# Ledger of designs, part 19: VHH binders against Deoxyribodipyrimidine photo-lyase (PHR)

Target 1, 134 residues: Deoxyribodipyrimidine photo-lyase (PHR), of Oryza sativa subsp. japonica (Rice) (q6f6a2r38to171)
Amino acid sequence: GPVVYWMLRDQRLADNWALLHAAGLAAASASPLAVAFALFPRPFLLSARRRQLGFLLRGLRRLAADAAARHLPFFLFTGGPAEIPALVRRLGASTLVADFSPLRPVREALDAVVGDLRREAPGVAVHQVDAHNV
Below, E stands for the ipSAE of ESMFold2; O stands for the ipSAE of OpenDDE; V2 stands for 0.75 times the mean of E and O plus 0.25 times the DockQ between their complexes.

## First folded at step 8 (VHH; framework vhh_7qbe_3)

Design w4 (at its last look DockQ between E and O 0.01; V2 from the best seeds 0.00; counts 0 for: pae E 15.0 > 2, off the site)
Fold by OpenDDE, look of step 8:
Structure w4 (fold): chain B 134 residues (1-134), chain A 116 residues (1-116)
Amino acid sequence: as target 1 above (134 residues)
Amino acid sequence: QLQLVESGGGLVQAGGSLRLSCTASGFTYYMGWFRQGPGKEREFVASISWNSGRTYYADSVKGRFTISRDNAKNTLYLQMNSLKSEDTAVYYCAAELYGDSEYDYWGKGTRVTVSS
């Protein structure tokens, strides 16, 4: 099945080691690659300054454009990380790749997603990639 | 380029109800309704935030109009109850993309006419 890269930190396609890892896995299994990004809902974003949020969204739109230019399926979720397991199941993905984030809410969300997959989709491999330590 | 398409306008009797819809071609942070009556300037009606879901209303429509949105469908709604003749206007959907700027995308508008 497809490989899903859940982008948590590096909002770029170029020089993204987690993406490269995901792409390698996809190529090795002759499977499609997809990128997913989840916007964290309340209360996480409420603590962010408007300018920071604006920067995030502008970057995300650029990311989407870059993905489109590369014919890379890109999924944006506005309901939060809890939508990621559903995507994995919907696509019949074999692997979920996620990069590392130092932010506690993001790490907690990742753990929740992994927990869900372990229960509901035990056949899905989960790879956590620390791009900053590669 | 973001596109906004309004629908649901029409002729309605005073005291009646009408529901407007606005479909956006992509994700938006702020969405709002504005209206322009005959011989009047465009005025704010209501707005809603994606993040907080907080709604804002003009005093003239508060208690009668309800704004809501379906983020999964990128669709904005305006439920208009207890319509008055002074509500007669072209209603415009507006959107802001980043949460830090003014509305910069507008629909073509849908006409609402309230007869006495």
Scores: ipSAE 0.026, ipTM 0.376, lowest interface PAE 3.5, mean pLDDT 88
Fold by ESMFold2, look of step 8:
Structure w4 (fold): chain B 134 residues (1-134), chain A 116 residues (1-116)
Amino acid sequence: as target 1 above (134 residues)
Amino acid sequence: QLQLVESGGGLVQAGGSLRLSCTASGFTYYMGWFRQGPGKEREFVASISWNSGRTYYADSVKGRFTISRDNAKNTLYLQMNSLKSEDTAVYYCAAELYGDSEYDYWGKGTRVTVSS
């Protein structure tokens, strides 16, 4: 099944080692690749400074345009990390690739998503990798 | 919630050295030091990524200050050498979660006084 790259922080298609890894997995299995970005819930979103939020949203618009130009499916969710297991099931994905991040909110979100997948879709492999900006 | 606690401030003679510490209650992506001198605005001093792969310094402290971190202890350090009276300030530990160079979490600060 498809490989889903869960883009957690870095908003780029170039020089992104995690995306390259996901693309390699997809190619090796002759499987499709999709990218997903999930905005964190209201408490995290509201904790971002207004300047930070504006920068994020502009980056996501550029990213969506870049993905469209490359015919790379891109999914943006505003309901938070809980949307990721639903996407994995909807696409019948075999693999989830996530950025490695030491940030506690991101780590907690990844742990919750992995827990959900272990209970609801135990056959899905999860890979955690570094993006270029480590 | 992430909490940051600074320590190590004190009195030191010009030309001397001092080491500041900041203990975080959890993991952070970037941590940094800022300072605020009497009657001045808070200014950036130094920052470091979680794996110590990237460090940044204000021009005023390059070559004199060294930032480092010990992730096993969740502790950030600032080694300050060749101190000048201009380095007198309250030093704040700061952390960010989103990698955009805007710091959301701050300590209460530790005072450094450099005597001439």
Scores: ipSAE 0.000, ipTM 0.115, lowest interface PAE 15.0, mean pLDDT 77
ESMFold2 (binder alone), look of step 8: mean pLDDT 83; pTM 0.848

Design w5 (at its last look DockQ between E and O 0.02; V2 from the best seeds 0.00; counts 0 for: pae O 12.6 > 2, grease 28.4 > 24.2, SAP .738 > .668, placed apart)
Fold by ESMFold2, look of step 8:
Structure w5 (fold): chain B 134 residues (1-134), chain A 116 residues (1-116)
Amino acid sequence: as target 1 above (134 residues)
Amino acid sequence: QLQLVESGGGLVQAGGSLRLSCTASGFTNYMGWFRQGPGKEREFVASISWTFGKTYYADSVKGRFTISRDNAKNTLYLQMNSLKSEDTAVYYCAAEYGLDEEYDYWGKGTRVTVSS
């Protein structure tokens, strides 16, 4: 089934090692690739301010346009990380690839999503990629 | 439109316990409890997420209150133990959806009165 790349840190389509890894997995299994970004709700966006969030959203809209130009499915969720396991199930995905992030709320989010997937979709492989230590 | 309905409020003696419930008419990614005491501003009490199961508490209730959820019933709970008179307030169920840092959906509230 499809490979889903959960974009957590590197918000770009070019020179993104985690995305390249996900694309490699998809190609090796002749499976589709999709990219997803889920905005964290207020308690998880520590120290984030409305202005900072506005800049982020503008950048994500540009990223979505770039993905559309490449015919790469891009999912932007405003309902938080819970949208990721829902997407994995909706697409029948076989693999979830996620960025590494040193931020504690993001690490906890990934752990929670992995735990949820182990219960609801135990056949889904999870790969965490740290492009900054490659 | 999303509807949130609280229940379970009432009169309880200091040191006692009470459980609040909030039923949601649709899916939400994140829910929480807030309260407003007499003459005070509304304040955060606790929150929980669907995927994480992670809970967050205001310092004033940590160790005494427990937030939980039943996703099958779209119901949020707040178990309140070791109640104090300062916990007297109207308790509101709230849900956040979107990028507004304000909770966008609110219930009508349920009153909790803690007597001596």
Scores: ipSAE 0.013, ipTM 0.202, lowest interface PAE 8.3, mean pLDDT 78
Fold by OpenDDE, look of step 8:
Structure w5 (fold): chain B 134 residues (1-134), chain A 116 residues (1-116)
Amino acid sequence: as target 1 above (134 residues)
Amino acid sequence: QLQLVESGGGLVQAGGSLRLSCTASGFTNYMGWFRQGPGKEREFVASISWTFGKTYYADSVKGRFTISRDNAKNTLYLQMNSLKSEDTAVYYCAAEYGLDEEYDYWGKGTRVTVSS
């Protein structure tokens, strides 16, 4: 099945070690690669200044454009990380790759998603990649 | 590079049915059908989202056309029932990877002709 890269920290495609890892896995299994980004719900997202949100959205548009240029499917979720397990299941993904974030809410979300997959999709491999320690 | 190949077009009598297929070379976020009739502009027919599984239809085809997707085969379908002469057109498959409202990739089209 496809490999899904859940982008948590590095909002870029270039020089993204987690993406490279995911791409390698996809290539090795002759499977498609997809990238997912989730906007965190309140209070984390809404605690950010409007300007910060604006920058984030502009960055995501650029990211989407880059993904399109590379013919890489890009999924944006506005309902939060809780939508990631559903994506994995809908795609029939074999693997979820996620990068590491030092932010507590992101870490908690990652743990929750991983926990859900362990229960509901035990056959899905989960890889956590710390791009900054590579 | 994503490739889209339509099939299933042909000649059909008014009131009849036809099923179109579109095979994609890879996964996409959104897929849709468009059509261009003689002397008309290309118009939206139907679309389906991968993320939400939501379907959208032009008012002119609601209740008659059904869009569906087989993810395992990367194939998009358009079931067309109760066909009318005004449905005569070249039908195009389209795909979107990004977050913009524009489709990035298009098929070559398949011709549907509805006779009275």
Scores: ipSAE 0.000, ipTM 0.215, lowest interface PAE 12.6, mean pLDDT 85
ESMFold2 (binder alone), look of step 8: mean pLDDT 82; pTM 0.839

Design w6 (at its last look DockQ between E and O 0.07; V2 from the best seeds 0.00; counts 0 for: pae E 12.8 > 2, placed apart)
Fold by ESMFold2, look of step 8:
Parts: C-alpha cells; sequence; structure tokens
Structure w6 (fold): chain B 134 residues (1-134), chain A 116 residues (1-116)
C-alpha cells in the first residue's frame, strides 16, 4: 500500500533526506508515495510574527505547486496533525514516514498521531527520521 | 459570527493571582491568550489545542501562568500567579477558525493592572 510522508520540518522536495527515505520505501514495495503537511495550531504559530507566518503559507503553496508538477500527491491540512491518521486510512497507506523534531509541541503531535494509528490502523508501519540526519 | 467575551480582569497587587475567562459563542479548534501592554506590540501569552490539550506558553509567563479550557462550556481560562508589574496589559482571548483565513478572531479584551 501507499507510503505517506508527513512533512514537518524540512519543507522542500529537493535534497530532503526524509523524503528520499520515504521514496525508497515506496520504490522497494512498488507502492505509491504521497506527501502531507498539517499546520499546527494557529495560536502557537502566532507566537511568531505575522510576517513569518505569511512566508510559511506562501512557501507551502509553492511546495504544493511543485508537487503537482511532479505528479506527486500533496495534501495540505489546516485542521492540524489530527488530519494525518484520516489521510493514512483514506489512502489505505501501509507506511507513515515522519520528520523528527526536538520541539515538544511537535513531539506531542507525533505521539497523538501514532496513538490514533495504533488504535484505528494498527497494521501501519511508522518510521520517524531526522530530515537533517538520514 | 464568532464572539469572544473575556472577563476576570481588574486591579491586583504584585505577587498576587488572577483568573481570566473567555466564553466563545461557537466551537473553535484552537484558543489562546494575547496581551498588549502600554506602548507595546500585542504579544502571545498562552494557547491550548482542543484536539490534543497541548499547551504553549511565552517564555515570560512560563511557570506562572496556566491555560485550560472547559469544552462543555466553550470556555477558556488563564490562571495567572505571581503577577508582576510587567504583566499589566489588556488581555485578549483569541481563536482560530478553519481554513487559510488570516483573519484574527479576537475578543474586546479585559484589563489587568498589577500594582504595588
Amino acid sequence: as target 1 above (134 residues)
Amino acid sequence: QLQLVESGGGLVQAGGSLRLSCTASEFTNYMGWFRQGPGKEREFVASISWSYGSTYYADSVKGRFTISRDNAKNTLYLQMNSLKSEDTAVYYCAAEWFGDSEEDYWGKGTRVTVSS
């Protein structure tokens, strides 16, 4: 089944080691690859200045356009990380690959997503990689 | 139309405590508190997610302020302990709506004055 890469920290399609790892898993099993990004809660994001948030959103729109040009399914969710388990189930994915992050809010979101998958899709393998260190 | 109503502000002695509340007229996924002191930019104070219960705090309030929410009453709370004069500000409740909208959903604010 499909491999889903949950993009958290390294928001690019080129020279992305976690994406390369996910692509390798998909190729090894002759399975499709999809990329997903879920926005974290906006009040947390608003701890940064509004200009910085605007740059993030514009960058994500460009990433979505680049993915479309490569015929790579890209899913952008504004409802937060809770959307990731639903995507995994909707696609019938066999594997979720997620970036590693030292930030507590990101780690808590990852734990919640993994918990949801263990309850509702226990056969899904979860790989956590550091996009900085592959 | 989402409406946010803050309450609980007032005058309090330095070192004292105060509890703010914010009632939302509609269900929201994410809520938080911001504040604006005299002559300063509005700054983030704390937030909490509905789905995860995760809390986030500005460095200036960590260990002194606690955010919580009561989903059944659609009410957000901010417990403020060990208050300092620099905590004097208008405190705003904020909520994010679904979608890519950059519109901020703010209350009218409640004034907190910390005196000595």
Scores: ipSAE 0.000, ipTM 0.153, lowest interface PAE 12.8, mean pLDDT 75
Fold by OpenDDE, look of step 8:
Structure w6 (fold): chain B 134 residues (1-134), chain A 116 residues (1-116)
Amino acid sequence: as target 1 above (134 residues)
Amino acid sequence: QLQLVESGGGLVQAGGSLRLSCTASEFTNYMGWFRQGPGKEREFVASISWSYGSTYYADSVKGRFTISRDNAKNTLYLQMNSLKSEDTAVYYCAAEWFGDSEEDYWGKGTRVTVSS
């Protein structure tokens, strides 16, 4: 099945070690690669000013355009990280790759998603990549 | 270039309900509602991903307001229940153009007044 890269920290396609890792896995298994980004409603987006959200969204739109130019499926969710397991299951993904974030809410979200997959999709491999220590 | 037209505002008693509509002239990636009360700054109310239907809600309206969309009509809705006096504001429809635009588009707003 496809490999899904859940983009948590590095909002870029170039020089993204987690993405490179995911791409390598996809290539090795002759499987498609997809990128997913989930907006965090709490505590960041809804607590931030409108212009900050605007900056984030504009960046993501640019990222999506770059992904499209590379024929790389890009999924953007506004419902939060809880939508990631559903995507994994919908795509029949074999692997979820996520980069590391030091932010506690992001770590908690990652743990929740991993926990969900362990229960509902035990066959899905989960890779956590610390791009800043590579 | 994208045109947004709000409707559905009016006077309603506290505890009542009101449904706002916003019609977009073109397809959009994200749409949302904002509001500006008397003497206050414009604030976020709710938003929806047009493609996925995923939603955001401000804490102040969570559980009372529901944002939804109709793809066939290119129309955004805001169902407002259990209205409070503090919900009194001009409600604005906002959209992000699907594509490469970096600008937000805004409607002219529709006034909602909640009387006690």
Scores: ipSAE 0.019, ipTM 0.307, lowest interface PAE 7.4, mean pLDDT 85
ESMFold2 (binder alone), look of step 8: mean pLDDT 81; pTM 0.825

Design w7 (from m1 with N29F S51D G52Y E96D D99Y Y102E; at its last look DockQ between E and O 0.02; V2 from the best seeds 0.00; counts 0 for: pae E 16.8 > 2, grease 30.1 > 24.2, SAP .71 > .668, placed apart)
Fold by OpenDDE, look of step 8:
Structure w7 (fold): chain B 134 residues (1-134), chain A 115 residues (1-115)
Amino acid sequence: as target 1 above (134 residues)
Amino acid sequence: QLQLVESGGGLVQAGGSLRLSCTASGFTFYMGWFRQGPGKEREFVASISWDYGSTYYADSVKGRFTISRDNAKNTLYLQMNSLKSEDTAVYYCAADWGYSEEDYWGKGTRVTVSS
């Protein structure tokens, strides 16, 4: 099945070690690669400064454009990380790759998603990549 | 840089309807409509968010105007019913003005309501 890369920290395609890892896995299994990004619901996003939100918005626009240019399927979820397990199941994905985030809410969301997959899709491999400490 | 392009403006009789569209060149968190009538300052009309699709309306258009968006097409709509002469204005599409350091605006589309 396809490999899904869930972006949690690195909001870019270039120089993204987690993406490279996911791409390698996809190539090794001759499977498609997809990228997913989840927007955290309020109030998390609104607690950030305008500058931070500006960076996020510009990053998402660039990310979507880059994905399109590379013909890379890109899924943007507004309902938050809780939509990730459903995507994995819908695509029949064999592997979920996620990068590491130091933010506690993001880490908790990751743990919840992993827990869901362990229960509902035990055959799905989960790789957590800390690109900044490699 | 985000580009916004409005369309759908025109001449309509009082009591009539128009539907405006705004196409964004990329993803937007927050979108809305503003208008500027003759001899008046630009004023807020309606807005809609990405995350919950929350809508907000100016009191002068509540019950008559409906804002909506198609996220897949990056397109914003404004259904205007029961139009009044006082609705005559250039209508501007705006994006992310409350969420980023930069405001993005379209060039506007003219709506004229005749009595």
Scores: ipSAE 0.258, ipTM 0.647, lowest interface PAE 1.5, mean pLDDT 89
Fold by ESMFold2, look of step 8:
Structure w7 (fold): chain B 134 residues (1-134), chain A 115 residues (1-115)
Amino acid sequence: as target 1 above (134 residues)
Amino acid sequence: QLQLVESGGGLVQAGGSLRLSCTASGFTFYMGWFRQGPGKEREFVASISWDYGSTYYADSVKGRFTISRDNAKNTLYLQMNSLKSEDTAVYYCAADWGYSEEDYWGKGTRVTVSS
């Protein structure tokens, strides 16, 4: 099945180590690749001002357009991280690749998503990529 | 906005063959066929991915049906061989594409397998 890259930190298609890893997994298994971004609940986004959130959303629209130009499916969800397991099931994905993040709300969301997948789609492999290459 | 149009349904004798087509009005990542027989719930038949052409079949059609797609024409096919009366159903084309949260369905094409 497809490889889904859950974009958490690096919101770019170029020079994105996590995306490159997901693309490598897709190529190695002759599987499609899709990218997903899910907006977190407001408590997580409270670190960004409301106007900066507008800038973020415009940037995500441009990212989606760039992905379309490269024939790379891109999914943007407003319902939060819980949308990720639903996407994985709808696409019949075999693998979920997620960015590493030290932020506790992000880690808790990742744990919840992984827990959901272990219960409802136990055959899905989960890879967490450390984008700590600076 | 995505539209799916099925064609190729009709009446066919048991043991015969039929080929269904489904044309999509735009890019689709995942396409497949479902069917609903008399008095039954809609069930999965077969699916195929855009990128690498990975195929999946329901056990009831494995070895008899072949799914394929022509990405240049946005067209999905279902070759149905060795048809049985239990294959009588309305066959629906289904798709999911990258910038929508909804599944898309065609209006269906009827296949009737007579003895």
Scores: ipSAE 0.000, ipTM 0.098, lowest interface PAE 16.8, mean pLDDT 76
ESMFold2 (binder alone), look of step 8: mean pLDDT 84; pTM 0.860

Design w8 (from m1 with W50Y S51N G52W G98L D99Y Y102E; at its last look DockQ between E and O 0.03; V2 from the best seeds 0.00; counts 0 for: pae E 13.2 > 2, grease 31.3 > 24.2, SAP .795 > .668, placed apart)
Fold by OpenDDE, look of step 8:
Structure w8 (fold): chain B 134 residues (1-134), chain A 115 residues (1-115)
Amino acid sequence: as target 1 above (134 residues)
Amino acid sequence: QLQLVESGGGLVQAGGSLRLSCTASGFTNYMGWFRQGPGKEREFVASISYNWGSTYYADSVKGRFTISRDNAKNTLYLQMNSLKSEDTAVYYCAAEWLYSEEDYWGKGTRVTVSS
């Protein structure tokens, strides 16, 4: 099945070690690669982030366009990380790759998603990549 | 409100080189350079993607100009080599003009190429 990269931190395709890792896995198994991004709902967004929300959304739209230009499926969820397991199941993904975030709420969300997959999709491999400490 | 500040313009002889810089006050995606020569309309010069780093150039500057950016410094660059008299223009830095509802422009920096 496809490999899904859950983008948690850097909104970039270039020089993204987690994405490269996911791409390598996809290539090795001759499977498609997809990128997912989930907007964390309020009140997770800090005041500074709230003021930059417009830029964030525009950046994500641009990122989606870049992905599309490279024939890389990009899924944007406004309902939060809880939508990620459903995507993984819907796509029949074999692997979920996620980058690391130092933010506790993000880590908790990741743990929740992983827990869901362990229960509902035990065959899905989960890779956590710390792209910033490599 | 995003602010863009260009620098590096000046007088240069034909065949010479010049490097322009543009510093952004905040987050940007696509960034690029435009120019407006005497008696001409503003025209596209080059652009670069924040997310992938893809570059695009006008045919008139391909092979001579190189656009790059340092995301850590929020700075855009334009290395201009083999300059020609027809490159004389006010060069403007722009951000998110392609995909955003909001376009941001610098005040411009003048480049004059003498024969």
Scores: ipSAE 0.000, ipTM 0.249, lowest interface PAE 10.7, mean pLDDT 85
Fold by ESMFold2, look of step 8:
Structure w8 (fold): chain B 134 residues (1-134), chain A 115 residues (1-115)
Amino acid sequence: as target 1 above (134 residues)
Amino acid sequence: QLQLVESGGGLVQAGGSLRLSCTASGFTNYMGWFRQGPGKEREFVASISYNWGSTYYADSVKGRFTISRDNAKNTLYLQMNSLKSEDTAVYYCAAEWLYSEEDYWGKGTRVTVSS
């Protein structure tokens, strides 16, 4: 079944080790590859956070356009990481590949998603890409 | 333009409960609650998305506050239980829309928790 790459840290399609790993897994099993980004809920705050969110959203729109040009399915979720297990089930995915992140909220979200998958889709393999980025 | 109308604030004894409401005049993707205590900056309390109802809470309110949304009424709620004196603040409803850089804020509703 399809391989889903859950983009967490490296928000780019070029020179992305986790994406390369996911693509390799998909090729090895002759399976489709899809990319998902789940926008984390964040505190609303003063105008500085509003400008930072604007930069993120413009970047994600450019990323989605790049994915479309490569015929790579790209899923952007606004409801947070809890949407990832539903995507995995909807696609019948066999593998979830996720970035490593040292940030506690991201690690907690990953743990919750993995826990849900172990209960709901125990046959799904989960790969975390080790931190080799400097 | 998006309008946010808050209600439900008041005076409550410590250990008590209140339910805040915020009605939006249009579609919102993310909504949330913030609060501002005396002499403090506005701080995040909770947020919820339109789809799937994904929620996020500040550590200080987890387990005591519940955010929810009635999409048919276009209304955001904050159920506040086990209130403490440190929860005393003006509570603001806010919306963040993916296609705009503008914040949308209500005028706030006062919550006072007496010790």
Scores: ipSAE 0.000, ipTM 0.152, lowest interface PAE 13.2, mean pLDDT 76
ESMFold2 (binder alone), look of step 8: mean pLDDT 83; pTM 0.841

## First folded at step 10 (VHH; framework vhh_7qbe_3)

Design x1 (from w7 with Y30D; at its last look DockQ between E and O 0.02; V2 from the best seeds 0.00; counts 0 for: pae E 12.5 > 2, grease 27.6 > 24.2, placed apart)
Fold by ESMFold2, look of step 10:
Structure x1 (fold): chain B 134 residues (1-134), chain A 115 residues (1-115)
Amino acid sequence: as target 1 above (134 residues)
Amino acid sequence: QLQLVESGGGLVQAGGSLRLSCTASGFTFDMGWFRQGPGKEREFVASISWDYGSTYYADSVKGRFTISRDNAKNTLYLQMNSLKSEDTAVYYCAADWGYSEEDYWGKGTRVTVSS
């Protein structure tokens, strides 16, 4: 089944080792590849936070345009990390590839998503890639 | 389910200080403090975002209150200085608010500022 790359940290399509790994897995199994970004739960918004959300959204729009130019399916979700297991199940995906993040709250969200998949879709392989290993 | 436990409330004289703490049982994104004073609706006090660390304050507390978080301890803090009688309220820790399925609130801690 399809390979889903959950983009957490390395928000670019070029020179992205985790994406290259996901593409390799998809090619090896003759399966489609999709990229997903789940916008974490909306925080309480003040004017200053609205500017910072604006920066994030502009970056994501650029990323979506880059993906479209490369004919790479790109999913942007607003319902938080819990959307990732739902996408994996909807697509019948065989594999989830995720970035490693050193940020503990992000890492804990990844662990929760992986736990959900192990309970509800145990046949899905999960690969965690440290795209910033230097 | 995510749990939030506040502590540090109490009785303090006007002009005094208190530090509130809130320990989360798991992962959170944004965290913040709200309060409900006598005869008032619950109101925003301060928040801190997880991904950029940006802080936001209600106008009534700017310069007097400082929000911070220790991600290693899953703990949110509110340092309250120069307390006024109008700061008397039950203070609530909140996480991931604004999403209908994932608004989380503590049980609250009472702060009473005496003249």
Scores: ipSAE 0.000, ipTM 0.129, lowest interface PAE 12.5, mean pLDDT 78
Fold by OpenDDE, look of step 10:
Structure x1 (fold): chain B 134 residues (1-134), chain A 115 residues (1-115)
Amino acid sequence: as target 1 above (134 residues)
Amino acid sequence: QLQLVESGGGLVQAGGSLRLSCTASGFTFDMGWFRQGPGKEREFVASISWDYGSTYYADSVKGRFTISRDNAKNTLYLQMNSLKSEDTAVYYCAADWGYSEEDYWGKGTRVTVSS
């Protein structure tokens, strides 16, 4: 099945070690690669300054454009990380790759997603990769 | 830069219905509709949030208008029922206001309600 890279921290495709890891896995199994980004809903984002949210928007638009240019399926979820397990199951993904974030809410969301997959899709491999140092 | 394109405006009789659409060239956060009637200032009509899909309406349209969005199509809708002459205006699509120093607006679509 496809490999899904869940982008948690680095909103870029270039120089992204987690993406490279995911791409390697996909290539090794001759499977498609997909990238997913989940926006944390309020109130999480409300803690950020409006300017930061503006940067986030511009970054996401650029990310989407880059993904399209590379012919990478890109899934943007506005409902939060809870939508990731459903995507994994819908695509019949064999592997979920997620990068690491030092933010506690993000780590908790990751743990929740992993827990869900362990229960509902035990055959899915989960890889946690530090996108900055692999 | 984000582009917003409205459509669906036209002439309609009082009591009639009309459905407006707004297509965005990319992902947006909050989206909404504003309108400017003849000799009036631009006023808020309705908005819908990106995260929970929370909707907000001006008191003047509450119960008659329904805002919705299709994120997969980057399209915003405004279902206008029980239209009144005072609803006559150019309706503008807006996005991402309050998130950056630059707001995004469409060019507007004209709605005329005849008595």
Scores: ipSAE 0.304, ipTM 0.634, lowest interface PAE 1.6, mean pLDDT 90
ESMFold2 (binder alone), look of step 10: mean pLDDT 83; pTM 0.846

